# VHH binders against ATP synthase subunit gamma, mitochondrial (ATPC), part 33

Target 1, 283 residues: ATP synthase subunit gamma, mitochondrial (ATPC), of Arabidopsis thaliana (Mouse-ear cress) (q96250)
Amino acid sequence: ISTQVVRNRMKSVKNIQKITKAMKMVAASKLRAVQGRAENSRGLWQPFTALLGDNPSIDVKKSVVVTLSSDKGLCGGINSTVVKVSRALYKLNAGPEKEVQFVIVGEKAKAIMFRDSKNDIVLSVTELNKNPLNYAQVSVLADDILKNVEFDALRIVYNKFHSVVAFLPTVSTVLSPEIIEKESEIGGKLGELDSYEIEGGETKGEILQNLAEFQFSCVMFNAVLENACSEMGARMSAMDSSSRNAGEMLDRLTLTYNRTRQASITTELIEIISGASALEAAK
Below, E stands for the ipSAE of ESMFold2; O stands for the ipSAE of OpenDDE; V2 stands for 0.75 times the mean of E and O plus 0.25 times the DockQ between their complexes.

## First folded at step 14 (VHH; framework vhh_8dlx_2)

Design z2 (from w3 with E108T; at its last look DockQ between E and O 0.73; V2 from the best seeds 0.57)
Fold by OpenDDE, look of step 14:
Structure z2 (fold): chain B 283 residues (1-283), chain A 123 residues (1-123)
Amino acid sequence: as target 1 above (283 residues)
Amino acid sequence: EVQLVESGGGVVQPGRSLRLSCAASGFTFDDYTMHWVRQAPGKGLEWIGNIYRSGSTFYNPSLKSLVTISRDDSTNTLYLQMNSLRAEDTAIYYCARFPKYYSWSGRTTFDYWGKGTLVTVSS
């Protein structure tokens, strides 16, 4: 192996290290930006969940699994994890009289699930990450989903942000107004709604519909922000790992380069000596 | 090519009923949720309702007129039954397809529209 070949490889690895370091920094900056928003959103869904409940184990006929993933790669295994959980939910909730459908958010989950679950996908939404998503935008997304899927239960699968090195696959469940009403008959805080005179002429059903839709929007908003945090965290970790690996490779190559250089010098010296000896022998 | 063609519009008297049809072609009709929207003169688009793949329906709660959406998957036809029509129901009525797969831009966009059919309610 020529010294030049080794040098070229070193240059290549050094470039990789620089790029991954830069990507890490970008991810870090983005994480800081979205983390504040995620924190502020944590209380938005809580009142509704407290009122309407979050029962992931509820047995219903129609389940819609909303799988939240990233549009971009290089973020470790967060996308494969949400897909895995989504598939597990399918298995748990599918049966002869039970239907499970997928709503896929993000390119990465779409790419994975289209290979084996295409027939079960009712809606796919991509290119969400062009700008930081605000509540209004996520609300529109939520409305699009609600307008185009039938459900007894919406099961939102996303990665909850814990730290840069840790994310928690999470499932949030939103129930249809009909299911909420049925559950309330069995016992719960919704019984208190009957005690309130509804001013404005809205029916109980309409109120429940509005509440369920709002809950879904709030939960989706939180989930999207959490997922974004997780994505940035995972990307930071992945890029850091890559940069370190590149560094190690660079160290190895440096050793190889030095060895190769020494060998070359030795060879040159031998050639010089041999040449000199040959000249002496010819005198 | 995907095509949606509305028909059944015309002039009707108040209190009468009208049934609109939308003929779909060029795609697997039963695989899509279909929508009806209308646009009154000088007003924006108003969503009327939709019908799911299963045949279930969802309607705009603000609609004062009685509407029923149905579909015949064997003929790839979408229907809008309107009862007790009022002058306020005068509009161009469109059938539209919601995409299964789309890039989200923050706006709800139907991927295909019909050309619309005019309904005029006049005494």
Scores: ipSAE 0.306, ipTM 0.648, lowest interface PAE 1.5, mean pLDDT 88
Fold by ESMFold2, look of step 14:
Structure z2 (fold): chain B 283 residues (1-283), chain A 123 residues (1-123)
Amino acid sequence: as target 1 above (283 residues)
Amino acid sequence: EVQLVESGGGVVQPGRSLRLSCAASGFTFDDYTMHWVRQAPGKGLEWIGNIYRSGSTFYNPSLKSLVTISRDDSTNTLYLQMNSLRAEDTAIYYCARFPKYYSWSGRTTFDYWGKGTLVTVSS
């Protein structure tokens, strides 16, 4: 290998190191911009559990799995994990007279699941994260799902963020208003609502529908923010590892460069000395 | 080629009922959620409601008592029944299809629309 070939490889590896460090910095900046919002959104769902009497494990006929994934790669196992959980939910909830369908958000889960699950995919949305996320945009996505996908239970699969090195696959379940009414038990919560006069003159059925819609939008907003945080954290970790690996490769290439350079110089000196010795002997 | 063709519009007196039809072709009608939307003169679009592939419906709350959406998958036809019509129900009525796959940046809500059918409620 010539010294120039080794130098060119060193330049290429150094460029990779620079690029991965820049990608880590961008992911870190994006994480800081969204992390507080994700943490603040975690409490949006809790009051609805107290009011609606949540049973996320109930047996229903129509399950819809909402799989949240990224549009970009280089984020570790974020996308493969949600696909695995989504497939497990499919197997768990499918059966005699039970139907499971998928709603996919993001290019990466779409690409994986189109290969073997296309007939069960009823909706696929990409490029949600192209602009900064906000509640209004996620509410529109939630409305698209509600008005175009029929369900008894929505099971939202995402990666909950804990740190740049830790994310947890999570399933959040939202039940349809019809299932909530059917599975309600005697116990004052719903009866207490009937006793109250609510501003605007809405019926009990309209109130439950509005609450279910708001619950879904809140759960979706948190899930999308959590998954975005986990994606950025995983990307930071992947880029950090790539930068360290590039540094190790540079160290090895530096040793090779020095050895190649010394061998080339030594060979030239031996040839010069050998030629000079032959010329002197000829005299 | 996907086509949606509305029919059944015209002039009708207040208090009467009217049923609109939407003939669908060029796609697997059974696989899609279908919608009705209207636009009164000089106003924006108003969503009326949907019908899921199962036949279940979801309506705009302000119109819920006045309209019924149904579908006949054997004839690929979507229907809108309107009752007790009022002058304010004068509008162009459209049927629309929601896509199965879309990008958020290119979202237009519905990917195919009919040309619309005019309903005029007057005496």
Scores: ipSAE 0.713, ipTM 0.875, lowest interface PAE 0.8, mean pLDDT 85
ESMFold2 (binder alone), look of step 14: mean pLDDT 83; pTM 0.826

Design z3 (from w3 with E108Q; at its last look DockQ between E and O 0.01; V2 from the best seeds 0.00; counts 0 for: pae O 14.6 > 2, placed apart)
Fold by ESMFold2, look of step 14:
Structure z3 (fold): chain B 283 residues (1-283), chain A 123 residues (1-123)
Amino acid sequence: as target 1 above (283 residues)
Amino acid sequence: EVQLVESGGGVVQPGRSLRLSCAASGFTFDDYTMHWVRQAPGKGLEWIGNIYRSGSTFYNPSLKSLVTISRDDSTNTLYLQMNSLRAEDTAIYYCARFPKYYSWSGRQTFDYWGKGTLVTVSS
């Protein structure tokens, strides 16, 4: 092996190390820009959960699984995990008089699920995160789903952000206004609302519709922000690991370079001595 | 080629009823949620309502008691029934399709529209 070959490989590995370090820093910057918003969005709908319910095990005829994924890769197991959970929800909720459909957000889950679940996919949206996320954009997406996908229960599947080394697969359930009203009449839970004076003269049905739409918008906003944070954190971890591996490879190549160099010097000295001996013998 | 063609518009007296049709071709009609939208002279677009794949409907609350949307998947036809028509219902009426797959960066709400059919309510 040549010292030049080893040196050229060292240069290539060093360039890979520089690139992965830069990618880590970009992901870190993006994470800082969105992390606080994701944390602050976690409680937007929490105070109203007792009024409207969030029973994920409720037996409904039409379940819609909303699978949130990224458009870009190199983020560990973020996308494969939400697909796995979404498929599990399909098996749990499918039956003779039960229908399960998918709404897919993000290119990565779309690519995976189109191979074997295409007939069950009723809506697919890509490039949501191409611009900075805000509530207005996510509320428009939520409205697209509400006005174009019929459901009794929406099951939103996403990765809740914990840290750059941990993401938490999470399912949030939003019930249709019709299911909420039916359950409240049987259980009497919304009867508590009837005992309070409601300003504005709106009907109970109008109030429930508005609250359900607001609930879905808020849950979607939090889920999209959480998944974006988890994506950036996982990308930071992947790039950090790649940079460290490149560094270790560079260290090993340095040792090889030094050994190759010593062998080459020894060979040159043998040739010089052998040449001098041949010249002396010719005399 | 995806095509939507509205028909049934014209001049109608106040208080009467009218049914509009939208003939769909070039796509699997029963796979899509379909919508009706109208535009009065000098005004913006107003959403009337939708009909899901199942035949269930959701209406603009201000129009809920005045309109009925239906579909016939065997003839690929969408319908809008309007009752108790008033002068303010004068508008161009469009049928529209919502896309099944789209990119957020290229979003335009509906991907295909009809040419529209004019309804004029006058005595």
Scores: ipSAE 0.743, ipTM 0.905, lowest interface PAE 0.8, mean pLDDT 84
Fold by OpenDDE, look of step 14:
Structure z3 (fold): chain B 283 residues (1-283), chain A 123 residues (1-123)
Amino acid sequence: as target 1 above (283 residues)
Amino acid sequence: EVQLVESGGGVVQPGRSLRLSCAASGFTFDDYTMHWVRQAPGKGLEWIGNIYRSGSTFYNPSLKSLVTISRDDSTNTLYLQMNSLRAEDTAIYYCARFPKYYSWSGRQTFDYWGKGTLVTVSS
């Protein structure tokens, strides 16, 4: 191997290292920007979930699985994980009298699930990574989903952010007003609603519908933010690993380069000496 | 009135450790995510890290120095432990509060800052 070949390879690896480092930094910056928002959003959905419940094991006829993924790659296995969980939910909730549909958010999950679940996908939304990702945008998305699906239960699959090195696949469940009402009959906080006088002329059903829709939007908002954090974290980790690997490779290549160079020098010296000897012998 | 008061700064030798404190008052401390930021002489602001309400932490991955952020909600105090300090760690260190409620506009920034405490790492 020529020294030039090694040098060229070193240059290539160095470029990779620089690029991955830069990408890491970008991801870090983005993570910082979204992380606080994600945390603040956690309190938004909690009251509604406390009121309306989150029962992932609820047996319903119509399930809609909302799969949240990234639009961009290079973020490790976070997308495959949500797809895996989504598929599992399908299996758990599918049956002769049970229907499961997918709503896919993000390009990466779409790319994966369209291969084998195309017929079960009702809606696909991509290009969500608009800065800034705000509630208004997510609320529109939520509304679009609600307009296009019938559901007893919405099951939102996303990666909850834990750390840059850890994310937790999570399923949040939002129930339809009808299911909520049925569940309330069995017992729960909603049963107490009957004890309150409703001001403004709205019916109980209308109130439940509004609450459920709002819950969904809030949960979606949080989920999207959490997923964004997870994406950035995963990307940071991935890029960091890549950069380190590149560094190690550079070290190895440097050694190789030095060895090659020394060998070349040695060869040249031998040739010079041999040539000189031959000339002397010829005299 | 919301107040954040940093303390613990001073002159330290390289390799030493330093613990900064931020005393919070005028608000419910445990309801807020708190941050540390620093500004080196002639440089821009650098985000160090934060601690969430849950106690979870996140740090700037570009930091070379080992830092640990902690909080004591019983005393409304935020801490920044810095180990193996280097000359490059010389800066004014600020504690900052992140808003409790999310702005629907999508724009979030720190709503309160301390006055800062100077850390000088010098041999």
Scores: ipSAE 0.000, ipTM 0.198, lowest interface PAE 14.6, mean pLDDT 86
ESMFold2 (binder alone), look of step 14: mean pLDDT 84; pTM 0.833

Design z4 (from w3 with L63V S65G; at its last look DockQ between E and O 0.87; V2 from the best seeds 0.77)
Fold by OpenDDE, look of step 17:
Structure z4 (fold): chain B 283 residues (1-283), chain A 123 residues (1-123)
Amino acid sequence: as target 1 above (283 residues)
Amino acid sequence: EVQLVESGGGVVQPGRSLRLSCAASGFTFDDYTMHWVRQAPGKGLEWIGNIYRSGSTFYNPSVKGLVTISRDDSTNTLYLQMNSLRAEDTAIYYCARFPKYYSWSGRETFDYWGKGTLVTVSS
């Protein structure tokens, strides 16, 4: 191996290290920008859970899994994880008289799921804004889903952000007004809804509709922000790892370079000596 | 080519009923959620309701009980039955298709519209 070849490789690896380091910093900046929003949004869905309970195992005929993913790669396994969980939900909720459909948010999940689940995808949204969506935008997205996808239960799959190195695949469930009403008649947590006094002239059905829509918007908003944080965190981690690996590679290449250089010098020296000896012999 | 063609509009008296039709062609009709929207003179677009692939419907509360959306997948036709029409119902009525796949950055509510049919409710 020539010293030049090694040098070229070193240059290439050094460039990779620089790029990944820069990408890490960008991801870090973006994370800082979205993390506060995500944290603040966590309180938006809590009242609904308090009111309606968490019903992840509810048995319904029409389940819609909303899979939240990133549009860009280089963020580790966060997208494969949400797809895995989404597929698991499909298996858990599918049956002869049960329908499961997918709403896919993000290019990465779309790319994965279109390969084997195309027929089950009822809506796909890609190329979300470079920056995390605001509540108004997410509300529009939620409205798109509600107005175009029939459901008894929406199951939103996303990565909840814990830290740069930790995110938790999470499923949030939103029930249709019809299911809420039906379950409230049976009793349990949802049955307690009847204990609340309805103020105003709205019907119970109207209230439940508004509640469900608002819940979904809040849940989606939080989920989108959490997912964005997770994406940035994962990207930071991935880029950091890549940068470190590049550094290690550079160290190895440096050693190789030095060895190669020394060998080359030795060879040159031998040639010089041999040449000199030959000249002396010729005299 | 995807086409949506509304028909059935006209002048009607208050309290009367009217049924609009939307003929769809150029795509797999039964694979899409279809919508009705209207635009009153000088006003913005108002969403009326939709019909899912299953035949289930979802309506704007503003028109709930006054309209019925139905579909015939065998004829690729969407219907809007309107009852007890009021002057406020005067508008151009459009059928529209919602896309299954779209980019958020280039988001359009509907990817295809009909040309619309005018409904005028007057005494």
Scores: ipSAE 0.820, ipTM 0.934, lowest interface PAE 0.5, mean pLDDT 92
Fold by ESMFold2, look of step 14:
Structure z4 (fold): chain B 283 residues (1-283), chain A 123 residues (1-123)
Amino acid sequence: as target 1 above (283 residues)
Amino acid sequence: EVQLVESGGGVVQPGRSLRLSCAASGFTFDDYTMHWVRQAPGKGLEWIGNIYRSGSTFYNPSVKGLVTISRDDSTNTLYLQMNSLRAEDTAIYYCARFPKYYSWSGRETFDYWGKGTLVTVSS
């Protein structure tokens, strides 16, 4: 292998190392900007859980899987994990007289699932995290889903953030107002609404619709923030690993370069010595 | 080329009924949620309701019980049946399509609109 080929390879590896270190720093900055918000959003719906019930395993006829993924890659297994969980949920909820559909958020899950699941995808949204999101913007996305996708159960698949080296694949379930009403009446929970009198003549059904819409927007807000944190943490880890691998490769290439350069110097000395010997013999 | 063409508007007396149609072309109609939106003179857009792929509907509370949205996927036609018309129902009525695929940065609520059909409720 020539000295020039090794030198060119070393330059390429050094550039990769610089780029991955920069990407790690950007991901760290983005994580710091969103992490506290994600942690604070974890309890937004908890006060209403007792009223509406928590039955994530409920068997329904229309299941919609909302798959949250990133728009950019190089974040470890974040995107493949949510796709695997989404496909598992499809199998668990599909059957005779049962329908399962997908709503995909993020370019990466879209790219994977368009290859073999396109007919089951009813919505796909990209570039959600291009700019920092607030609750109002995520509530608009939630409204897009509610007004354009019919469901008995919405199953939101995301990566809950634990640390830069750990995320937890998570499914949060939101039920339609119709399903909530049926299940709550069986369990006696709906009667608690009668303890609260709402002036203005709204029906119990209208109240449940408003509460379900609020629940979904809160769950989506938390899920989007959690997945963004997990993406940034996974990207930091992936970039750190890539930088270490580049450093190790650079170390090996440096040794090869030094051996190649030394061999060339030795060959030059042999030629000088041999030429001097031939010149001396000719004299 | 995606096109939505409303028809059936006109002048009607209060208390009467009117049925609007929206002819859709250039896309797989049965794969989309479709919407009706209206704009009264000098006012902003008001969402009336939708119809899902399944034929189920969701209505703005302000018009619930007064309108019925239906679709005929074999003729690619969306309908709005309005009953017990009131003077405040005077508006331009639009059908609109919600996209299956969109980018958040370029989001508009609906990607295609009809030209609108005017409904005037006159005493």
Scores: ipSAE 0.740, ipTM 0.899, lowest interface PAE 0.8, mean pLDDT 85
ESMFold2 (binder alone), look of step 14: mean pLDDT 82; pTM 0.822
OpenDDE, look of step 14: ipSAE 0.788; ipTM 0.919
ESMFold2, look of step 17: ipSAE 0.645; ipTM 0.834
ESMFold2 (binder alone), look of step 17: mean pLDDT 83; pTM 0.825

Design z5 (from w3 with D31E; at its last look DockQ between E and O 0.81; V2 from the best seeds 0.70)
Fold by ESMFold2, look of step 14:
Structure z5 (fold): chain B 283 residues (1-283), chain A 123 residues (1-123)
Amino acid sequence: as target 1 above (283 residues)
Amino acid sequence: EVQLVESGGGVVQPGRSLRLSCAASGFTFDEYTMHWVRQAPGKGLEWIGNIYRSGSTFYNPSLKSLVTISRDDSTNTLYLQMNSLRAEDTAIYYCARFPKYYSWSGRETFDYWGKGTLVTVSS
């Protein structure tokens, strides 16, 4: 093997190391920018749960699985995990009188699920993360779903952020305004809302609609922020591993370079000595 | 090419009923949620309501008792029935389609609109 070939390979590996370190630092910076907002969003709706009741296991005819994924790769198993959970939810909620549909956010889950689930996809949105996420953008997405996708329950699948090395596949369930209103009318736990007087001239139905829309927007906002954090954390971890592997390759290449160079010097000395011995013997 | 063509507009007296039609072509009509939107003179757009693929509807609360949206998937036609018309219902009425697949960076509320049909409610 050539000393120059080894040296050129070392330069290539060093460039890879530099690039992956830079990508790690960019991911870390993006994570810091959004992490606090994700953590602060984790309970936006919880104070209203006691007022409206909680029935996450309600039997419904139309379930919609909202699959949150990334637009860019190099983020570990983030995207394959949400697809796997989404497929499991499909099987769990499907039945003779029940249907399950998908709403897909992000290019990566779309690409995977288009191969075998295209007919079940009723809405797909890409490039949500092109700009920094904010509540206004996510509330518009929530409104798109509410007004264009028919559902009784939404099962929102995302990766909740725990740390750079850990994310937790999570499912959040949100009921449609129509189901909430029906439950209120039949006198269930939500029916207790009838005992409240709300000034302003709005009907109870209008108030329930507004509350349900707000709940949905808040749950979606948290889910989108959590998934963005998990994406950045997973990318950071992947780039850290890649950079360390490149460093280990550099160490091995350096050893090879030194051994190759020493072997070449040794071979030259043997040839010189052998040639001199042959010349001496010829006299 | 996707086309939406509204018809049935005109001048009507207050208290009367009117049914608008929207003829759809160039796409698989029964796979889309369809919408009605109106714009009164000098005002912004007002969403009237939608109709899902199933035929279920979702209405603007302020208009809910006055309108009915229906669809006929065999003729690719969307309908808006308006009852007890008032002068404030004078507007250009549009049918509109929401996309199934879109990019957030290029998002608009609806990807295709009709040219609109004018409804004038006057004595």
Scores: ipSAE 0.673, ipTM 0.861, lowest interface PAE 0.9, mean pLDDT 83
Fold by OpenDDE, look of step 14:
Structure z5 (fold): chain B 283 residues (1-283), chain A 123 residues (1-123)
Amino acid sequence: as target 1 above (283 residues)
Amino acid sequence: EVQLVESGGGVVQPGRSLRLSCAASGFTFDEYTMHWVRQAPGKGLEWIGNIYRSGSTFYNPSLKSLVTISRDDSTNTLYLQMNSLRAEDTAIYYCARFPKYYSWSGRETFDYWGKGTLVTVSS
């Protein structure tokens, strides 16, 4: 191996190290920005979930799986994880009289699922804002989903942020007003809804519709933020690992370079000495 | 090319019924959620309702008039039945397709619209 080849490789690896380090820093900055928002959003959906429930095991005819993924890559296995969970939900909830459809948010999940589940995808939304979406924007997204899909249960799949090095695949379930009403009649957690006096001219059905829609928007908002945190965390970790690996590679290459260089020098010296000796012998 | 063509509009007296049709072509009709929207003179767009792929429907709860949306996938036709029409129902009625795939940056509520059909309710 020539010294030049080793040097070129060193240069390449050094560039990788620099790029990954920079990407790590960007991810870290973005994580800091979104983490507070994610934490604050946790209180938004909780009252509605407490009221309406989160029953992931509910048996319904129509399930819509909302898969939240990133638009950008280089974030480890976060996207493959949500796809895996989404596919598992499909298998669990599909049957002769049961339908499961996918709503895909993000380019990465779309790219994966379009290969084998194209026919089950009812809606795909990509190129979400470069920055985490605000509530108003997510609300619009939620509305779009509701306008396009029929459901008994919405099952939102996302990565809940735990730490920079850990995310938890999570499924949140939002039920249709019809299912909510049925569950309340059977003595479910919603039996207490009958105890509430409805003020105004709205019917119980209308109220449940509004509550379900709002719950969905809140859950989606939290999910989007959590996923963003997880994405940034995963990217940060991945880039850090890459940078470290690049560093180790550089160290190894440096050793190789030095060895190669020394060998070359030694060879040259031997040639010089041999030549000199030959000349001396010829005298 | 995707095309939506509304028909059935015209002048009707209050209390009468009218059925609008939307002929779809250039795409797989049964794979899309279809919508009806209207625009009254001097007013903004008002969403009327939709029909899902399954045939289930959802209507604007603010609508005062009785409407029924249906579809015939064999003929690629969308219908809007309106009963007990009132003067307030005077508008251009549009059928619109909800997209299956879209980018947030280029987001539109509907990706294709018909040209619309005018409904005038007058005595």
Scores: ipSAE 0.654, ipTM 0.846, lowest interface PAE 0.7, mean pLDDT 90
ESMFold2 (binder alone), look of step 14: mean pLDDT 83; pTM 0.834

